VHH binders against RCC1 domain-containing protein 1 (RCCD1). Designs and how they scored, part 41

Target 1, 376 residues: RCC1 domain-containing protein 1 (RCCD1), of Homo sapiens (Human) (a6ned2)
Amino acid sequence: MAEERPGAWFGFGFCGFGQELGSGRGRQVHSPSPLRAGVDICRVSASWSYTAFVTRGGRLELSGSASGAAGRCKDAWASEGLLAVLRAGPGPEALLQVWAAESALRGEPLWAQNVVPEAEGEDDPAGEAQAGRLPLLPCARAYVSPRAPFYRPLAPELRARQLELGAEHALLLDAAGQVFSWGGGRHGQLGHGTLEAELEPRLLEALQGLVMAEVAAGGWHSVCVSETGDIYIWGWNESGQLALPTRNLAEDGETVAREATELNEDGSQVKRTGGAEDGAPAPFIAVQPFPALLDLPMGSDAVKASCGSRHTAVVTRTGELYTWGWGKYGQLGHEDTTSLDRPRRVEYFVDKQLQVKAVTCGPWNTYVYAVEKGKS
Below, E stands for the ipSAE of ESMFold2; O stands for the ipSAE of ESMFold2 at other seeds; V2 stands for 0.75 times the mean of E and O plus 0.25 times the DockQ between their complexes.

## First folded at step 21 (VHH; framework vhh_7mjh_2)

Design p4 (from y3 with V111Y; at its last look DockQ between E and O 0.51; V2 from the best seeds 0.00; counts 0 for: pae O 4.4 > 2)
Fold by ESMFold2, look of step 21:
Structure p4 (fold): chain B 376 residues (1-376), chain A 122 residues (1-122)
Amino acid sequence: as target 1 above (376 residues)
Amino acid sequence: EVQLVESGGGLVQPGGSLRLSCAASGFTFDSYAMSWVRQAPGKGLEWIGRIYTGGSTYYNPSLKSLVTISRDNSKNTLYLQMNSLRAEDTATYYCARWDLSEYYGDHPMDYWGQGTTVTVSS
């Protein structure tokens, strides 16, 4: 009738403040390491110096530069200066709390407000709410921001289903599978073909005719995944976080002398250096301001994505994990500190016969939920 | 280019006091939040505290009674005053910059210095 498989969370990348990413002592872990055995974690939200873990039973625990625990928590969202927590109350309303990260869960929050829970959660016969994912509030009519005002209304007409915050921008996925972006655009992370900022949500017209199922926002780049498993990616690429060619060939002084900058028809910036074998300049892309289609190896379909500040992680329909981008803290999970401008499968999970089901990136680290492969 | 240079470290006796400085250059110091972190030998990083552009400070609760962070925007300098030093305060101390001028979500600390070493021993 159903297969039930044990699952566990794994972590890798930066952990210099003692965040749970395995048993390493240094500032980083280069290979996936299991976390919190026997705990039913339903949300991981990570920042630079700390990580928040929420269990299905409603316990929130902090690891790293912040410590503490709280009960009756439905969701949490971590940023370096601020922790947002959604807590269940005795009545039908939930309580949104915003805490200073350094003293989170101790004393009084910086700010709190009662919010209306999602109607679908109120209809749950078991009394368990189907929580929304912060920063989007369960009512889908507002989101939480780490900068005051902390409660940011959204027009109900947007019909938001998912909202993700990058360092300087926001992505919103609506109920029809359309994507909106706003905020800073100086690295092309808004996907409108310009580097101009947008004060209000603006529809990505380049994606019209496609139905998106997932969005992810990195420091200065953006990703979405279509219902059919295609990846669209845009924004900053100086670290290879778009899986497009990078400037790593230009660091030779001789190649710098041959650099040139051009614009593609889609508005992306193409630069050329003297790195090609035949002496011709090799192209690389520093900024991609329109969505670009990205193919994974072996034509795999994507189902989930998450972004850190300068890296990207994608889960396939068959349970594989691919990572790319900046890897100097080991956040790509390949047992090294190599940065990549192409997708690479994280072999740890294949070698352990695990299927990856979820991924969540902090700025410089990666957290992964995986289950044992089922028998056939 | 952005530079953060810590100074004022050295050998100090238990119970003593020490003031560390962090000289900032290559950016508009007044526009950034600043932090102090430390790393004892063989241990992980430990966050000490943060000071915002308006002067508000937030501290690691375990260190709050032992340290004071201040800034002098006219000299582009961040300070850490430490009192009643103990052997466990032996560490390399780093200052770090945190850009909060325009952000929507989580924003990583993007620059930190080479550190200055404090040794507390008799």
Scores: ipSAE 0.343, ipTM 0.707, lowest interface PAE 2.9, mean pLDDT 83
Fold by ESMFold2 at other seeds, look of step 21:
Structure p4 (fold): chain B 376 residues (1-376), chain A 122 residues (1-122)
Amino acid sequence: as target 1 above (376 residues)
Amino acid sequence: EVQLVESGGGLVQPGGSLRLSCAASGFTFDSYAMSWVRQAPGKGLEWIGRIYTGGSTYYNPSLKSLVTISRDNSKNTLYLQMNSLRAEDTATYYCARWDLSEYYGDHPMDYWGQGTTVTVSS
């Protein structure tokens, strides 16, 4: 009866604790591998050592250093030390649980609290709550933190729609498409033009006049995507995670080399030139404390983004996946362990005639939902 | 460049003790949390424990009574003391560096060593 095309999840990158990225026996997967065929997964949340999978039927399954399953799960959010789970109860409220990751879903949670579910209007069909919203709670007036206090209120005036946590910072997208950041800023990840920390949510003034549709937080970098498909990115770039010239890759790229004189095997002199003839290093960007506009190859529009600790992934309107940044575990999906400071399309999905619809990064791995292209 | 070099592995009898070392270089050792991880033949990685910059330690509950992690910041060295070793403790042992965060916590291991092999056999 339904005409939706079947979809599947794929994984790549680090899996050394037995995370289900397809192989299960190695420490890393360099090319996308299909996961859990036939299972209707609606949320993937990954930490370094384990991954949480939530199905539309409410089953939570853990893979990796943590294992186990539970029912009545509306959402889950994984961090290395803690697993947050939002569960349906028999009563009128949902139950937010926080578990120690090593023993998740066994015995008692570390902490639990009833949470008011989102209201449904009569114009909406009665149905299931939308998955994938943690760490922002369904009421949009608090979020879950991996550090106590686990329940952190948000001012209702913020009108939060999305919230993402990096290692030291938070990003909040409000209902009007404005972006706020707070927390640690020492790598420029707050986007305010300084490296100062912010104790309270602070509006990104550099984005005024633009309407953002998505935010993503990496370890120490930040991304947002506008409703028109433009990418803004800022923060730490030591691994090329901003797709801006980085010290390691720029120096290896040989586009700007120091002047040097070498002899050919026949004794003639060969000179190479560079932009640093006075001995200064080649140009690179270690920290970008203001949002920078990033163009994808061929002018493609982005619609979704996700970040790992030091890598970035975006999905285009036409279903392509681009990745860049640190790639030593294969989390960029290019069949190698090369790090990149430029966006590169993941060719696997093009070769398999798949449209990418969603991406979720763990710190050192990448999970992708894709459907077969509507060929006829 | 960041380097982590484990040493001190070898053959040991069941019930014995062994102390592993991890020499660190190429970064400010005092600024990072450190951990030990092991991999038994044919198995996945298993956490042993973590030690934070202030010296606080946290252990895998199943191993807590058998292991002790310490660090010597003056020598840029991480240690793992193992006691009452069993055949099941046969594994390659790795040290790893953690990115440290005060605000929102956990950062994944970003560098690890080549490992040192421990064999527990009578």
Scores: ipSAE 0.234, ipTM 0.663, lowest interface PAE 4.4, mean pLDDT 81
ESMFold2 (binder alone), look of step 21: mean pLDDT 82; pTM 0.826

Design p5 (from y3 with A33Y; at its last look DockQ between E and O 0.62; V2 from the best seeds 0.00; counts 0 for: pae O 4.7 > 2)
Fold by ESMFold2 at other seeds, look of step 21:
Structure p5 (fold): chain B 376 residues (1-376), chain A 122 residues (1-122)
Amino acid sequence: as target 1 above (376 residues)
Amino acid sequence: EVQLVESGGGLVQPGGSLRLSCAASGFTFDSYYMSWVRQAPGKGLEWIGRIYTGGSTYYNPSLKSLVTISRDNSKNTLYLQMNSLRAEDTATYYCARWDLSEYYGDHPMDVWGQGTTVTVSS
């Protein structure tokens, strides 16, 4: 068989606090750059001002506005105000800690609780072999919130496999491939056809009959990927993060508009910019409150997705990376600061003959794991 | 149009004090958390502290003894008081807007001022 291909992590986008994004020059990086320590990292969790890296050996390293390290770490999840850390404890216990991000792991955590993992061999036959990553806890009975109460129980009947938090909402993927959403809905990010908030997990009826394999939550938008590689996307689109038509916000992000709000036949909101009366302005979609099917160029199948505050990244089955949305910090990876309302392939990886395997977005940056394509 | 405008920078002697102001316009000031951030020449950004809507503050531990953040919601103004200034406090000082979501996740800082320069030297 072919030899193992070692992988590397790459970063691009905002890095103004000195967080590692490859070379880390200035406030932003416009093209993917390899991370210095990208050979043994197994988890990247990025916030706006800092990034947490977890190595396979259990080392947690913070880069950016907070710099610190800790050992015996199984997982970490970063938000701007809080860092959640799952640490190995004595015996079968694990310790969930919540830290003020600015403490840099010094002093005492704000909060801590023991979490007892289930016995080995209790894999979910319909899902992944292991419990999900933070913010979903290993027992899949709760998740970590960046706001108190930090421990949020989940009904065991949900059988959660993946959970992602946006700025105001949550997405949950269950073992059967169903998607639930809850939290704030004012931008249509819950996908139920309304802008109402939901206090409890609510099944996305519009996805019935489909089996989803992946979810991602952005600032105010939502993405899921089906087993067959189809992308469904909904929520806020003022920055083009849904890859649906938006105002002409290409280079400066500036726009002039006369707004008139209408609804499409599918319940999405349509606004029209009034640049010139005689030239018919192109319609755009500001909010998409129901899941919309998105086709990638060349009919590529998607396998993974990740979202920042206002951008979206997708990995294809063949190892390509597509990005779109707000790009003013270079977080789209196209060697510029252009925002896009269409998917565009990140050519760096193709040019370097790299196969993308994973993507993790911070609010204004993007981290990518890629391996060298096999040489046969 | 959302704007933040810093003022009050200038030259100050070591050991001196200085108060910076940040005038906010175009949004409901008292509904947002605010922050001060600085950048010394040749260095990355350094977070100074934040002030919550009710006036509670949280500071970078390395700067806590040197700074005080306050706000006057009736004037839409954020303040940074700096005391016992040192040469290492020479930087451009920025104010920034952010707010924690009432649900999940955090709201990143999305609006910055133009900055005001403080130089600590004789």
Scores: ipSAE 0.191, ipTM 0.621, lowest interface PAE 4.7, mean pLDDT 81
Fold by ESMFold2, look of step 21:
Structure p5 (fold): chain B 376 residues (1-376), chain A 122 residues (1-122)
Amino acid sequence: as target 1 above (376 residues)
Amino acid sequence: EVQLVESGGGLVQPGGSLRLSCAASGFTFDSYYMSWVRQAPGKGLEWIGRIYTGGSTYYNPSLKSLVTISRDNSKNTLYLQMNSLRAEDTATYYCARWDLSEYYGDHPMDVWGQGTTVTVSS
């Protein structure tokens, strides 16, 4: 009787290829729109041109530049060129498939491999269902990459719990709450205080002593959330995706200014633009190569984060959604196309008395799961 | 400011040919992949193809025999050659910038032109 709190998925941002975001009205949705009423969706994975929806019953459906459906799907992960699908097989192992996006779910996959299910260890409870999410494989000993080789082993000592791929880098959260990064680092997205690439997972020493509960990776930026609700963010900020001062707020929005570059003591790259006042330009941050602590308005604690190509979304413990960064496609959900370098609450959910429970970003769009607030 | 401006659209008879141009300004053109997309009236976007910085091309398989994408980095210009045009090729054609990626994913298109309209009719 008291258990029923119906939930729904909502979408906003770019949908120009026909992705379901409440679409039918052009190429962008600027305010959250409900999706697929009455469908029990448990996973949404979005590329910029198509979105994969997985139901609890194992149905996978594609919307946008790719279309189609399949059954027995446990998980899916969408990238622009490739779709990874984890399916139940006839035996105890799951089947990992990699599909070319243009022919996804038709004919033969590009690649397929049986993968070991999450092992039932001596100390582990006998758990099934709701295993780790792609791209991390259920065994936690490998992940799927959208670039060959598709199967990428991980050292067992890492004890991975979560893995997220940005456009050029990877973030791994281990069982102890430590964070590792590797891949391209030219925009500071690895968080080691340098712009050097890393071929192998490298521990983020700046986060030592803290226990992280969530990681998210964007185009060229990174986010993690501690178990106490603190947000750490690093990488590229030219679009405001770090919620640090950007050029467009350091300028009057029309003035091209001389730039000066320096690194402050936390390793961030600081640039200056011309201000309205004479002399000293206002500072802005283009690159932050070390994790920076980010405070939300009103001191709210975060529990989940997701990143698009140039935007960031965070869910608070009280069910609020904050977004910031590049907003040209409406992916921030504020009924406009304004970019922000500070967190802003998405008022739609507050106005509808909804609690946000999950967020997942495609490169230029945002999908949100929310439930009705309990009555009092 | 970063800008893409398409030109060369117009009315053409079925079976004809047309060459579209896209002038780029405000960024280092030869450092970016470029693409063409189109939108027929009442339909969603359709990807046509992408051209890499070195001139290699990848096309939508359904359009591969009908189109050729090229670029002239010295003129900051992207081209789309279309041959044997049909009524279903009537659309607004857009050029778009793709950020380069060499690791896991593309950097999705962040800059689009305003488009040029091609009408194929007798």
Scores: ipSAE 0.455, ipTM 0.766, lowest interface PAE 2.2, mean pLDDT 83
ESMFold2 (binder alone), look of step 21: mean pLDDT 84; pTM 0.838

Design p6 (from n20 with S58Y D99E; at its last look DockQ between E and O 0.56; V2 from the best seeds 0.00; counts 0 for: pae E 3.5 > 2)
Fold by ESMFold2, look of step 21:
Structure p6 (fold): chain B 376 residues (1-376), chain A 122 residues (1-122)
Amino acid sequence: as target 1 above (376 residues)
Amino acid sequence: EVQLVESGGGLVQPGGSLRLSCAASGFTFDSYAMSWVRQAPGKGLEWIGRIYTGGSTYYNPSLKSLVTISRDNSKNTLYLQMNSLRAEDTATYYCARWELSEYYGDHPMDVWGQGTTVTVSS
């Protein structure tokens, strides 16, 4: 790429296990902080208690509850129980290793297999294909599961381009821009209009006729982004992670009432919501089982999305970052711990004249790659 | 309201044993995986282990020989048995709830107790 420019990685949110997420202040970081090795990092994969960093030179480094380093690494994918590592071998095939997360890179992996290399991406002349990024394997004919069996074949006719795993479900984007989902559905995260589970990939009929460019899976919610920059989102909304009105924000008034001395003075217990002016409950949406179109505040087009357990992050074509959902560890990046049921721009990057290029969420934190504006 | 309350901490001599308890309330305890974590003074959190609803356990390998996690679903209580304690085991010990996951396992710890302090000193 002729316009490659140096950038940096930033992190915010939970870091209580010592994950490097900036300067390492306490258990959480509320504003984006640059990572010390951010210029060399090409992959960040985060779980709750540790983060895996892969550099351009093939160095894997772990930070947090797991520590260690390894070389010749092409990719890594972190879950709380398992670390998957893709290593270059002496031959043409790559070596896929699965490690128990608590003992990662020490001794023997739980499982290892030689895997076929990725196709060279001739179907994507922009050269920005993510095919073969874990958990999707380079051949795009299988993926790594954090539960045995670790190697999960995919039917070749699916022609997978991207695969993302939530806590209980999977999303697959195919070469034609169609989306499939499977796994648990009890929060509507499969997007089929029901709460039923699906054992096998099932096409999202509601998106037929649209071409999707990106998928993201959260704990129990799902996002995809069309080639025209439209955001579709579905699943669980208890924490506002769909950017739809949520019960949690409407119930904040009860917590405030219990903190007042009113309960102590008259012995009574005051219970009310922080809703409408007349005290009536504000309306909310707990579950959205079909894809819903989400508009960003200024009609901006989205190009990237990532989800944590209960939050959502989106990058726009103009390099802005929007976040929403559960924010009590600071993972929304707004210098506070406020949860949101609407998209809010992370002003740090605007204030620093940075253009956001990528986002990767762990369960309770957010990692962002950004470059300086005006350096084309 | 969902709560986790740890107890059983205190001062103990090196080589001693303690059993910590975590009383759960406000949710269906036997539907959730649970964890113990600890934090030594001036250090980050250290994961101790996890116990699933069916009783399967997984431990931090550095602590595996020193600890045992168990649960009593009839009492909504999580336990941590610690043996052969050393000064380096001085920490605040927390229990935490994981959301139920049946498929892919990257489950957030969304509810924490306030902790119970263990001091190992002669």
Scores: ipSAE 0.323, ipTM 0.690, lowest interface PAE 3.5, mean pLDDT 81
Fold by ESMFold2 at other seeds, look of step 21:
Structure p6 (fold): chain B 376 residues (1-376), chain A 122 residues (1-122)
Amino acid sequence: as target 1 above (376 residues)
Amino acid sequence: EVQLVESGGGLVQPGGSLRLSCAASGFTFDSYAMSWVRQAPGKGLEWIGRIYTGGSTYYNPSLKSLVTISRDNSKNTLYLQMNSLRAEDTATYYCARWELSEYYGDHPMDVWGQGTTVTVSS
């Protein structure tokens, strides 16, 4: 006999523009709080000042600096200046709209286009295999950009399955589990061992031979999760968002200059002689330009990841949530504003006997979907 | 240490004018866009406007006629000129830096000042 799985969304972190992140008022929420009770939310997309909620019934609602609602919404993707909305049309085609955030859903969109139907027939498996959520379009042959031109084609050979945008870069996961990156690279967020920008998608050669199942892009850092549950992470670490040692979280002391750690050409990290085992401290890492393997406490396997501007969240196979990075808005969910350069489990869900199933981060906040244990 | 310090707040009569200053230190000021944000008592934050490194400005349409944002990169200082002030402009005013991006970015405000209070009262 099959059992129903009840679930709810929870939010924490920055909400200073009036975004709904639970029951609290003020600028931030430090502990997970249930949100939008009784509403069957299937997509949450958050920017710094507003959040878009999409229900399974197709209702889109905005909360925060932008307000409004619309029907027949298949998907929404929020950035601070722009809202992308995918609407169901009267026929098989969908309508992609891009709105200025301050006038979202009122008057005319900045730009709109009918997009290719998701189902292209039996002989076109690339479309179905590459379909995902915004910013990747349903045809998987283009994505929406928050900067003009809004419609950005992708080479058909890429066979995109997922696409995520950070503040200055893009990550693409293809049907074979390979990862591509492009855009700005000044914080090592492209993962190619340099800080140079890439105009076109470039394969992450450091991940060859591994099959990735998930990608996430933060403000200036990048994460992917393999099918076996391993986490690879790279980019900017000055807030601890890579869970690597960072000087910015060290206690105050004598004036200390910031230093970047550069990798060798073959991807090996350059380290001081002796390391911590030989009595010398391990170096602080401001930028990690190659994918680094990250172990969770107790060796837990990851299955999902999401990134904010300067924080990272992962969901484990057993339904735990780990967070790390910048925490000054409470976006790590530990009932404080402490930043961390190591993964820490969000105890709220364990204490409430909840299994976390999904996470999505805005720049400075975190939204979590969890189900009750024992009611499976 | 990255710091933003606002000054110039105070009591002003309706219809009056006030100029706020924001002193920046600890970062390359002319590499960042800057913003002013305010919070009236009991209300959420409200964006006032942004100024880019080249001096171009963008304002909240509701406030555009009342405010002017400027910057002096040689003094690492951001300014907010407010004119024809009304009681509803009573708020704490914050300056914030805004990371400039030419790619996909949200322009999140990662550093804030402590704010300066403006009271518009007869």
Scores: ipSAE 0.382, ipTM 0.726, lowest interface PAE 2.6, mean pLDDT 82
ESMFold2 (binder alone), look of step 21: mean pLDDT 84; pTM 0.847

